# VH-VL binders against o27280, part 79

Target 1, 266 residues: o27280
Amino acid sequence: MDSMNVPEVLEIKRIVEESESVKTFIFSWDFRREVRPGQFVMVWDFRDEKPMSVSLIDPVRSEIGISIRRVGEFTDRVHGLSEGDLLGIRGPYGRGFELMGRDILLVGGGIGMAPLAALADEATARGMRVDALVAARTADELLFLDRLEAAGVNISTCTDDGSCGFKGFAHERLLTLEENHDMAAVCGPEPMMFQVMRILDERDVPAQLSLERYMKCAVGICGQCCLDDTGFRVCAEGPVFWSQELSRVREFGRYRRDPAGRRVPW

## First folded at step 23 (VH-VL)

Design ig16
Fold by OpenDDE, fold request of step 24:
Structure ig16 (fold): chain C 266 residues (1-266), chain A 118 residues (1-118), chain B 108 residues (1-108)
Amino acid sequence: as target 1 above (266 residues)
Amino acid sequence: EVQLLEPGGGLVQPGGSLRLSCEASGFTFSKYWMSWVRQAPGKGLEWVSWISTGGRSTFYADSVRGRFTISRDSSKNTLFLQMSSLRAEDTAVYYCAKWYVGRAFDIWGQGTLVTVSS
Amino acid sequence: SYVLTQPPSVSVAPGQTARITCGGNKIGSESVHWYQQKPGQAPVLVVYYDSQRPSGLPERFSGSNSGNTATLTISRVEAGDEADYYCQVYDESSDHYVFGGGTKLTVL
């Protein structure tokens, strides 16, 4: 175990309110420790620790951003913090997204747009054409639209209630899009990802998908985030998987393990 | 059985042209990026070119850019490499290779020898 | 261009452990893959994603990647392991696949 496994106590430099339920916390970062879109960090509020995706990578400002959705006790506490407050951060961990080709389709739902926003920045910086399908339940829950637009991303929006863009789910909107891409990156609710993956497969578009699972150690030891049958550890072999890998994962899109290790449906 | 077969190699004069083919079987060819990798006699592996699914994007090593053209025909499950303005240094065994996760190559053809000599 | 550096040769006695290194700038942040090639044969993937083994490969083959060095480790080396070994990465800046120069493993 190296020093990366010891949480660093970092000051929250800035907080960006992305939506009513999502905040991005910005920290100073030493980029001698490289971080890639799709990787995650463990966030420690000195009571509990949770994995969070990196949503901003800014080597110019020497900053990273972590976007957190308010969904439970831990995130409630974190959302109560202010600029200048402290959090423990260790990482980054996991396998990030891999970029290939000249154009990429990003499909994100809800907080799943967090790692994709970081990927969009990288892809556009590399001169790739980036199309993004951003999905949410309602217009006010769509994330990172201004940021993506500023980066030169071509955005298509989708909302369950039709309050913005296409009325329906991401996979339904995807079916209406005719253009194919060299590759795709997907992150969001697993049922969404499952449907999107199927469509992309039918279209012969290689895709990466970022999975979310409960994890404790983040270093591939505890097994909390192991996927059934394959033995893939989301923290070590993921969280970003190629569709070819996920095709072997029986539980994908069907069920997950809860903190107690029980199978629960999505 | 998953297989890649590479016919089309042979002897060609400097400045000449040659078209290699790679026929895929045992997997859905259209779903994978494909590459050509070559190996000069007694030398190491050198990537030559790769092509996206559908053939929309192609990339080439600097050593072959402008002279070689990679293409594919999904209806025939075949990958092609059109070589022109061939040089002695292009002499090599040419392998077609199937893309795998992590940007590895999990399936290789047995290779076809291309000899450029006067 | 991105460059991968391998030792030209490594020798090991049967039953011992062979370690083949692949050097590259910040290679630890890249996904490294390894291929075995025997004379007159096509390369065979033996390790991918730094440390994963393809189906059918023995556990004797393992990989690691950290800092500026990736390592292919072959434990309990057998005569049949004598071959050339190549490391490989993908350079996203140029969209080029990059191979190392190869290492000849000799089993003494």
Scores: ipSAE 0.939, ipTM 0.963, lowest interface PAE 0.4, mean pLDDT 96
Fold by ESMFold2, fold request of step 24:
Structure ig16 (fold): chain C 266 residues (1-266), chain A 118 residues (1-118), chain B 108 residues (1-108)
Amino acid sequence: as target 1 above (266 residues)
Amino acid sequence: EVQLLEPGGGLVQPGGSLRLSCEASGFTFSKYWMSWVRQAPGKGLEWVSWISTGGRSTFYADSVRGRFTISRDSSKNTLFLQMSSLRAEDTAVYYCAKWYVGRAFDIWGQGTLVTVSS
Amino acid sequence: SYVLTQPPSVSVAPGQTARITCGGNKIGSESVHWYQQKPGQAPVLVVYYDSQRPSGLPERFSGSNSGNTATLTISRVEAGDEADYYCQVYDESSDHYVFGGGTKLTVL
């Protein structure tokens, strides 16, 4: 039974350079293993294994895309790969985003736009109106703008340095945007998600937030991804949570956990 | 003390109209999607309608579309179901239900009986 | 439209385990919720998100969901568990909630 959770070794079919620091790796995928936006996979480079969000779900081409930001040794090695090289993939795992109603607001910070890009494609395919607030530190790090535009998404942007769109943080831009949506989906740095969640709650917009925490097993066994107030495991009960689930969690937005599971302030 | 109360049931003739209400207390009503769910005598649960938190998006089961209108009033913490062109098959206990994470319902009213008969 | 299928009834002896199934096409990809309804009472949520229990629910209520079948499991069944049980999903294609037809649990 333990052997059933073994990575499948897949060939990198295509690499899309999304920015200087983000690449999307595209693989052929058998959609008998269904994938939902907001679910993640464990990517194995034959040395280490890390959780990565799915950014492209294309059943027509039988393709899945995984967007990876270069931030350390593992991601440096993966970014050094070429088309035709191999990676191991386990999954998908976790709870994906759930859709309700006629419109949705997406709020993404940096690489957090990856799962939201997949969600935008699904929402538009279902006939929903999609508004997206895309945030980054600088203009060159705004992700998926052309793809979102081609899908018919109404895009607003913000950058910390003001090089594109609103100058400031995502939650500051949000205060200047239309208040009325049936629901929202949020993914990005946890402090940003906390502030955005508070604004959406004040506006009575139900929201789902995708969390990133240290993960080892990805199937809920080891407890490394737990939220201390609820016992929720991000890999099993998440990574997507409704804001109602997170509003009772003191840890959210206040501290993070290191690879050993110890609490570290933001 | 979270509660949903559905006064406003009753007896009505076919083709008639009736307005149900559901008063919420013990939670912030405006933050939750709300539904009506009905149960005909001896039958199972049937979802009827749901409404978004702002009241601007509404959805209906095919069996009631065009005859029923869901609405809400945040100032009164009240959900409504305006029923018109009533038919015998609309005879049921009508529950209001509060959205819960995962698109479940965690709080239900005790239900109110609507009887449509000649 | 999306259909959930439940057996009309299940009988179990006290102290034994009851399993109530909810069938649906690829239901393992859905979030399945379960309700208990006793005669003359409103439904009560007993399992949500396939396997999670609301606060205060006995651990003997549990759930699973894979493939085309979700299952509510009630361990150490008591006479007080005699009720109708409904599964429920949300169908994103129609924006409708969908209930199964219900299963009457009889404790003999």
Scores: ipSAE 0.834, ipTM 0.923, lowest interface PAE 0.8, mean pLDDT 89
Fold by ESMFold2, fold request of step 24:
Structure ig16 (fold): chain C 266 residues (1-266), chain A 118 residues (1-118), chain B 108 residues (1-108)
Amino acid sequence: as target 1 above (266 residues)
Amino acid sequence: EVQLLEPGGGLVQPGGSLRLSCEASGFTFSKYWMSWVRQAPGKGLEWVSWISTGGRSTFYADSVRGRFTISRDSSKNTLFLQMSSLRAEDTAVYYCAKWYVGRAFDIWGQGTLVTVSS
Amino acid sequence: SYVLTQPPSVSVAPGQTARITCGGNKIGSESVHWYQQKPGQAPVLVVYYDSQRPSGLPERFSGSNSGNTATLTISRVEAGDEADYYCQVYDESSDHYVFGGGTKLTVL
């Protein structure tokens, strides 16, 4: 457990440009440290440390991939790195997605497709039928489409501006799709996830959702990742929650917390 | 009050058939996966079967596959187990159980005894 | 098939701590759940997700899971804790639930 709490310095083995704003950084990984889709790692650039979802889990090649969207100073610095450069990684942390049944619906918005791409690989490897609704603001931001297709996933797309697939929001596209899945997994902007969760609940489709919250310790000690109303620690009891767990959480869909723990509107 | 009630059960001969029912109340039945779990006299718990919320996907323990059929009727809040080609080894208390977070079971019926004997 | 192994029995004095083990290959990578069953009664969930306690259950019940062993811990054992205890996982490869063989806790 001590090694789980300190960063291991790893060499960037490969970099994949997923879009203009998203890169996947691939590292060698010793799978005695088990990794499940939906778990996260803390990425350290020797100045700051941020949680990032695992998007590729490849025990055969002993590799993991971490997809990072450029959104600020930390991610700008990481995007400026090259193959052979070093990053600190600690983890994995948190609760991953759980699979049941013969089919699953994935609903991903933007970078939220990263953990769902890893889940799609696991689900197809287990013989499940996988449908994915991939959403973005615009066509150039739709992630992992070729990878999902190669895995045998049935893909539907939507874009806010209509440049690819359905014009509109993910929950609007969902209303026009097949209703009968054994389960669903959802990850993306929290307002999108709230609307999608509501529709899936009305359809009696059990769903798991991955939340993003500020994390300091990543092991549940500091309390900075706690949800209002339940005391759930996103880094320990999540980041993946069943919709049944989230129905009791008032902040879901309402606000988030900054690094100081203050409420911030979505 | 949240409950699962198994009013059926009984004595059948080997090779016979019996249908069990499980009536749910106090929660929205259609939102949950459901299971049957059995316990032979003096023995441990053995999972038998589970069914998806829509009823489309069903899974069975190897010991009962091809002989038992799980089904549900959400309009009646009822889970069923159709048992056929019964054997002495099927003698057990049969519980219905509701899925809970983590793929556990939080609500159990009180069980009903099925005896397969001449 | 995935197999869970439990000791047939554990004895503990009142007020002491009972530990009931559940062995399985790489069980530390599974979510483990625990049930208490008293004679003539249905099982009751006492721990889920390895270490979480259902609402209304005493804090005396706790759990851990790592490597090849999950453990149910009952602190300050009371006579009323005398029961059979079962561990359970879900095996994703078969889509089957799996129970351990059960452990009888005797309080003496």
Scores: ipSAE 0.847, ipTM 0.930, lowest interface PAE 0.8, mean pLDDT 89

Design ig16
Fold by ESMFold2, fold request of step 24:
Structure ig16 (fold): chain C 266 residues (1-266), chain A 118 residues (1-118), chain B 108 residues (1-108)
Amino acid sequence: as target 1 above (266 residues)
Amino acid sequence: EVQLLEPGGGLVQPGGSLRLSCEASGFTFSKYWMSWVRQAPGKGLEWVSWISTGGRSTFYADSVRGRFTISRDSSKNTLFLQMSSLRAEDTAVYYCAKWYVGRAFDIWGQGTLVTVSS
Amino acid sequence: SYVLTQPPSVSVAPGQTARITCGGNKIGSESVHWYQQKPGQAPVLVVYYDSQRPSGLPERFSGSNSGNTATLTISRVEAGDEADYYCQVYDESSDHYVFGGGTKLTVL
């Protein structure tokens, strides 16, 4: 427990360019600190620290991978790093995805496919059938397709602009897909997750959704990751929630909070 | 009122068969995985079987696999357990139970006694 | 397959704190749920996800889970808390639910 709260400075072992805007940074990892798909780590570049989802969990090679989309100053600096450069990592934190049953539907939007790629590896290793709906704005932003295909995942795609697969949003594509799965896991933009959750509920498919909220402490004491109307802290009781837990949360899909806690629209 | 209601159990000979039912009310039955859990007299709880929401996938404890069949009928809000090749060790109170977040059980039937003896 | 171990009994005086343990190999990596069962009645969920309470359960019921031990804690024990208590996990490797053997709580 004490070791989880102190960043370990790790060397970047490999970098995989997943797209023009997304890189996966791979580190050696001592799996005495267990990691589950859906958990996150805090990545420290010696100036700032941000939560990032784990996208690769490989105990055989003693490696983890963290996929990072370039979206601002912190991620710009991290994307400028090379193999051999250093980052601080603390964690893992949070509740990961839970698996049960013979098949699972994954629905991922953009970088939200990162934790789902790790989950797909775990689910296929357990002998589950895995279907994935991979969504992005454009074809060039569809993530992890080759990796998912190599794992035996049945892939459907959609793009906002129609450049690959179904033209439209993930929830619109979902309406055209097989309706019955034992369970689902969803990660992506919160408005997308809200619409997908409603469809899955109408289809009687139990679902887990991974939420993102602003985090400072990552261990549940600062209050920055709390959900309205509940005592849930995303960094402690989440980030992965069952849809039944989220149905009681009024803010889900309706608004977000900035680092100062101010309510802002999506 | 949210309820799971099992009919009365029965006395059955070894090698015999019995079908249990569990009628749900007060919640949307089709949205939940369902389980059977049994408890031999004076003993602890033992999971028996669970079934997916659409009935597509079924799972069984090793002690009952091949002898018991779980099924559901969403039009009647009813869970079933078809038991065959019954043995004395199957003597127990049988509960139906509704899945809850985290892979727990939040709603249980009151249970029905099945006795297997000559 | 995965095994959960509970003490067969625990006795406490009214107003004191009861602690009921559930042992398992690396159980701290599992989500642990707890049930109360009174004689002739069905089990009732009292704690899930290690430490969360279902609606309607008093704050006196709490739980923790780390290492090889999960613990159900009942503060300010009342006579009405006398019952059998079971811990439960889901074993992903087998797709089976697993219960502990049960603990009888006696309130003196």
Scores: ipSAE 0.829, ipTM 0.916, lowest interface PAE 0.9, mean pLDDT 89
Fold by ESMFold2, look of step 23:
Structure ig16 (fold): chain C 266 residues (1-266), chain A 118 residues (1-118), chain B 108 residues (1-108)
Amino acid sequence: as target 1 above (266 residues)
Amino acid sequence: EVQLLEPGGGLVQPGGSLRLSCEASGFTFSKYWMSWVRQAPGKGLEWVSWISTGGRSTFYADSVRGRFTISRDSSKNTLFLQMSSLRAEDTAVYYCAKWYVGRAFDIWGQGTLVTVSS
Amino acid sequence: SYVLTQPPSVSVAPGQTARITCGGNKIGSESVHWYQQKPGQAPVLVVYYDSQRPSGLPERFSGSNSGNTATLTISRVEAGDEADYYCQVYDESSDHYVFGGGTKLTVL
């Protein structure tokens, strides 16, 4: 086993308030430990440890950013921290996004835009044209718009309540957008990703999707992050999968599993 | 049955031209990036070119850039390689290959020999 | 241009384990794929994503990748495994595929 399996205790260098419910925590990072968009880290608050997506990868400043949505007890505690406070970080883990071609479509829902923001930076740095569909329930939850615009990304928005951009779901907005891209990357609520994947498949646009599952070991030995029917482990063979890998998965878009392995609806 | 078929190559003079084709069957051709990969006699594999699913984007090895053009026709499930300004070092078996996850190639044609000699 | 280096040949006795290496700068950060090619035949994918096996391939084919070296491992080698083996990556900086020079596996 390598050093990725032991948390390194790091100081919070900066905190960026992305929204009322989302903060980005920025740390100094030694890039001999390479990080790719779509990979995740395990964040330890000295009581619990949870997987979080990397949203900023900045080798020039030697920094990474980890965006965390406040959704429960662990994330409430982390959101209460200040610059200079400590967190344990191990990783990165998982398979990141792979880039090919001259243009890419990003489709992100809510906090799912976090890994896609990192991908947008990498894609634009490679000279790809980047279109992004940024979705949320309401305008105040649209993430990373200024950052994407500064990177030269062509942005479309939608909100469930119509408070910004198209009123409706991401897949409904997608039907009204340009059909031709070399590839796509999708991250957000799994029901949204399923509907978006169907449309992209009908358009012959190869897509990568980032999934979330319960994790314990993060290196694939405990089996708690497995997808039905395939044995794929989100922490090892994912969290990023090509749509071709997911099209055989009965579970995708239908249900998830709790820590006890029981099926629960999305 | 999933397969890629390259109907015959040929003998061509230096400076000449040749168009290769590759007919796909048993899978939905339009959903996959496609490549040409070549192998000179007694030598290793050399990637030549790849094309996006819609044909919008094309990429070439430095050794063939400006002389070869990859294209596709999804209505005929066919991949093409237009070769021009052929040189002796272009003598090779030319394979078409289908993209697979991880940026691998899972399905290969049987290959077609192109010989460039006077 | 990214370069992959393979030994030109490897010899192994039947029933033993063959290990074929593929060297590259920070290749452990790439997804590495392996192909078997028998004389007069097209290449066949035997390992992808460093260590995953295509459907229908024997479990005795496996792979690993870390640091500057990826390795194809063939356990319980059979005479039918005698072939050329190629490693391959995709170089995102150029949008080019890159193959290693190939390794001839000889089964004595």
Scores: ipSAE 0.832, ipTM 0.922, lowest interface PAE 0.9, mean pLDDT 89
Fold by ESMFold2, last read:
Structure ig16 (fold): chain C 266 residues (1-266), chain A 118 residues (1-118), chain B 108 residues (1-108)
Amino acid sequence: as target 1 above (266 residues)
Amino acid sequence: EVQLLEPGGGLVQPGGSLRLSCEASGFTFSKYWMSWVRQAPGKGLEWVSWISTGGRSTFYADSVRGRFTISRDSSKNTLFLQMSSLRAEDTAVYYCAKWYVGRAFDIWGQGTLVTVSS
Amino acid sequence: SYVLTQPPSVSVAPGQTARITCGGNKIGSESVHWYQQKPGQAPVLVVYYDSQRPSGLPERFSGSNSGNTATLTISRVEAGDEADYYCQVYDESSDHYVFGGGTKLTVL
C-alpha cells in the first residue's frame, strides 16, 4: 500500500483504438496490488498527472487497461504515444463499485463506460445478469459494444443524434425500459447521472454513481476533491458513491468547483 | 423515528414451523434490501437471509437453505421469515435489519426469541 | 467460506484506548463494519466502510483496515462502552454477510 503513492514507470504494452477520440492503453500489472472496477489511477506523462479510470482488469494475463479520451493538452500528448513508450502510473485509488444480488443495470455515457466495462466483466464472471444502457452523442462514440456483447451483456444503446439505437438522452431511453434490477451502476456526464439517479430512485433500484472532481494528491490529503456539505473526498470516500450518500450533497448535478474553489455550472 | 418491530416469536417443537414478521416505520421500506440475522443464546451474530428491494432475489445461509423462506410485502412495510423443519440449533433471537451503504446494517429490530425444544 | 476472527475479550481501564481486531484473509480489500451490542439490546452500527462513523456517534470511535487486519479503536474508554463488538463484511463470492465471532470489551 505504501508503493501506491509513488508512480511506477510502465511500458505501454498495447494500444486499442476504441473510437476516433478514445484509446485504451494496456500495461502489465502486478496484481498483488488489487484493482477493483470503479477505482482510478493517476497517469503521469512526465509533465502532468491526471486521474484515469481503469477499464480492463485481467489478472489472468496480468494486465490492466486505462481508457483515455482526447480532451485537452495532457490527453493529446498521451494519445500521441506508441507501444513501447513509457508512462508513470500510481494507484489504484478510491472506492470501487460494490456488487450484490443476481442482476445489475449499467448506465454509461461516453467515456463513463470505461469503469462500467470493467464492472461488467466482474459481474458476468460472478454469474450476474448484466444489462447495459450505452449512451453517446453519436454512434461512433459508443464504447465497448463488442466487448460487452462478448461478455454476454444485454445492450441497449442511445445517441443524441439518433445515429444508433434510441434517439435521445440516456434518461429518456431508461424511461422506455421496463425491467427491474437488484442494483444499478452509473457513470457519465454528471447532469445525465443526476437524471438517471432520479428515475432509478423512483423505481426503487439502489444505485452507485461514479463522480469526477479535480484531484491533486489522490489519497485524501490535499482537500481538492472534497464535496460540499459532507466533506466527502472523491478520491478517498469515492469516486463511487451510493445514491443515499449523494442525496446529502448539494452540488451533485448542479455545479462543480474549479481549482480556485469557485462554483462553476456543469 | 426509524424503527423495525418484530412482534411474536415463541416455542415450537423440532420439525415444526413458525412465521416471523418485522414491521418497518419511519423510512421508505421498498427502497432497501432487508436481512434476518440471528443470535443463539450466549453466542455471536449469524446472518440468516437477505432479500432484494423488489423481492426478486433471495439469499440464505447454508445452515437454513431449503428450510427458511424470506419474503416481503411493501404495501404493509413488512418483512417475513417462514421457518420450517425447525431444529434445536435454530433456537435464537431473530433480528430484522435494514441495509445501509457499504453493505452494512444501520437499523435493527429489538429481536424476537424463537425456542425449538421438545 | 470467508471467516472473520476476533479475540474473545479485551480489557481496558477507563480513560485508556481499546483496540479490537478483526482478522481475515485480505480483509484490507473489504469494507469492514463494526457493531456495538449491549446486554439485552440489538446491535448498533458504530463504524462502517472501515473508518466512517454514523451520524451521532462520538469521535472516540474510529476504525482502520489494512492487510489482513481491521481494527476498531475506542479512545478515552468510558464505562458505557462496555459491550460486545462485532465486525462484519459482505462476501461477494457467496452473496452472504459474514460476522466475526464477537469481542467482549470489559472496562475495569
Scores: ipSAE 0.847, ipTM 0.929, lowest interface PAE 0.8, mean pLDDT 90

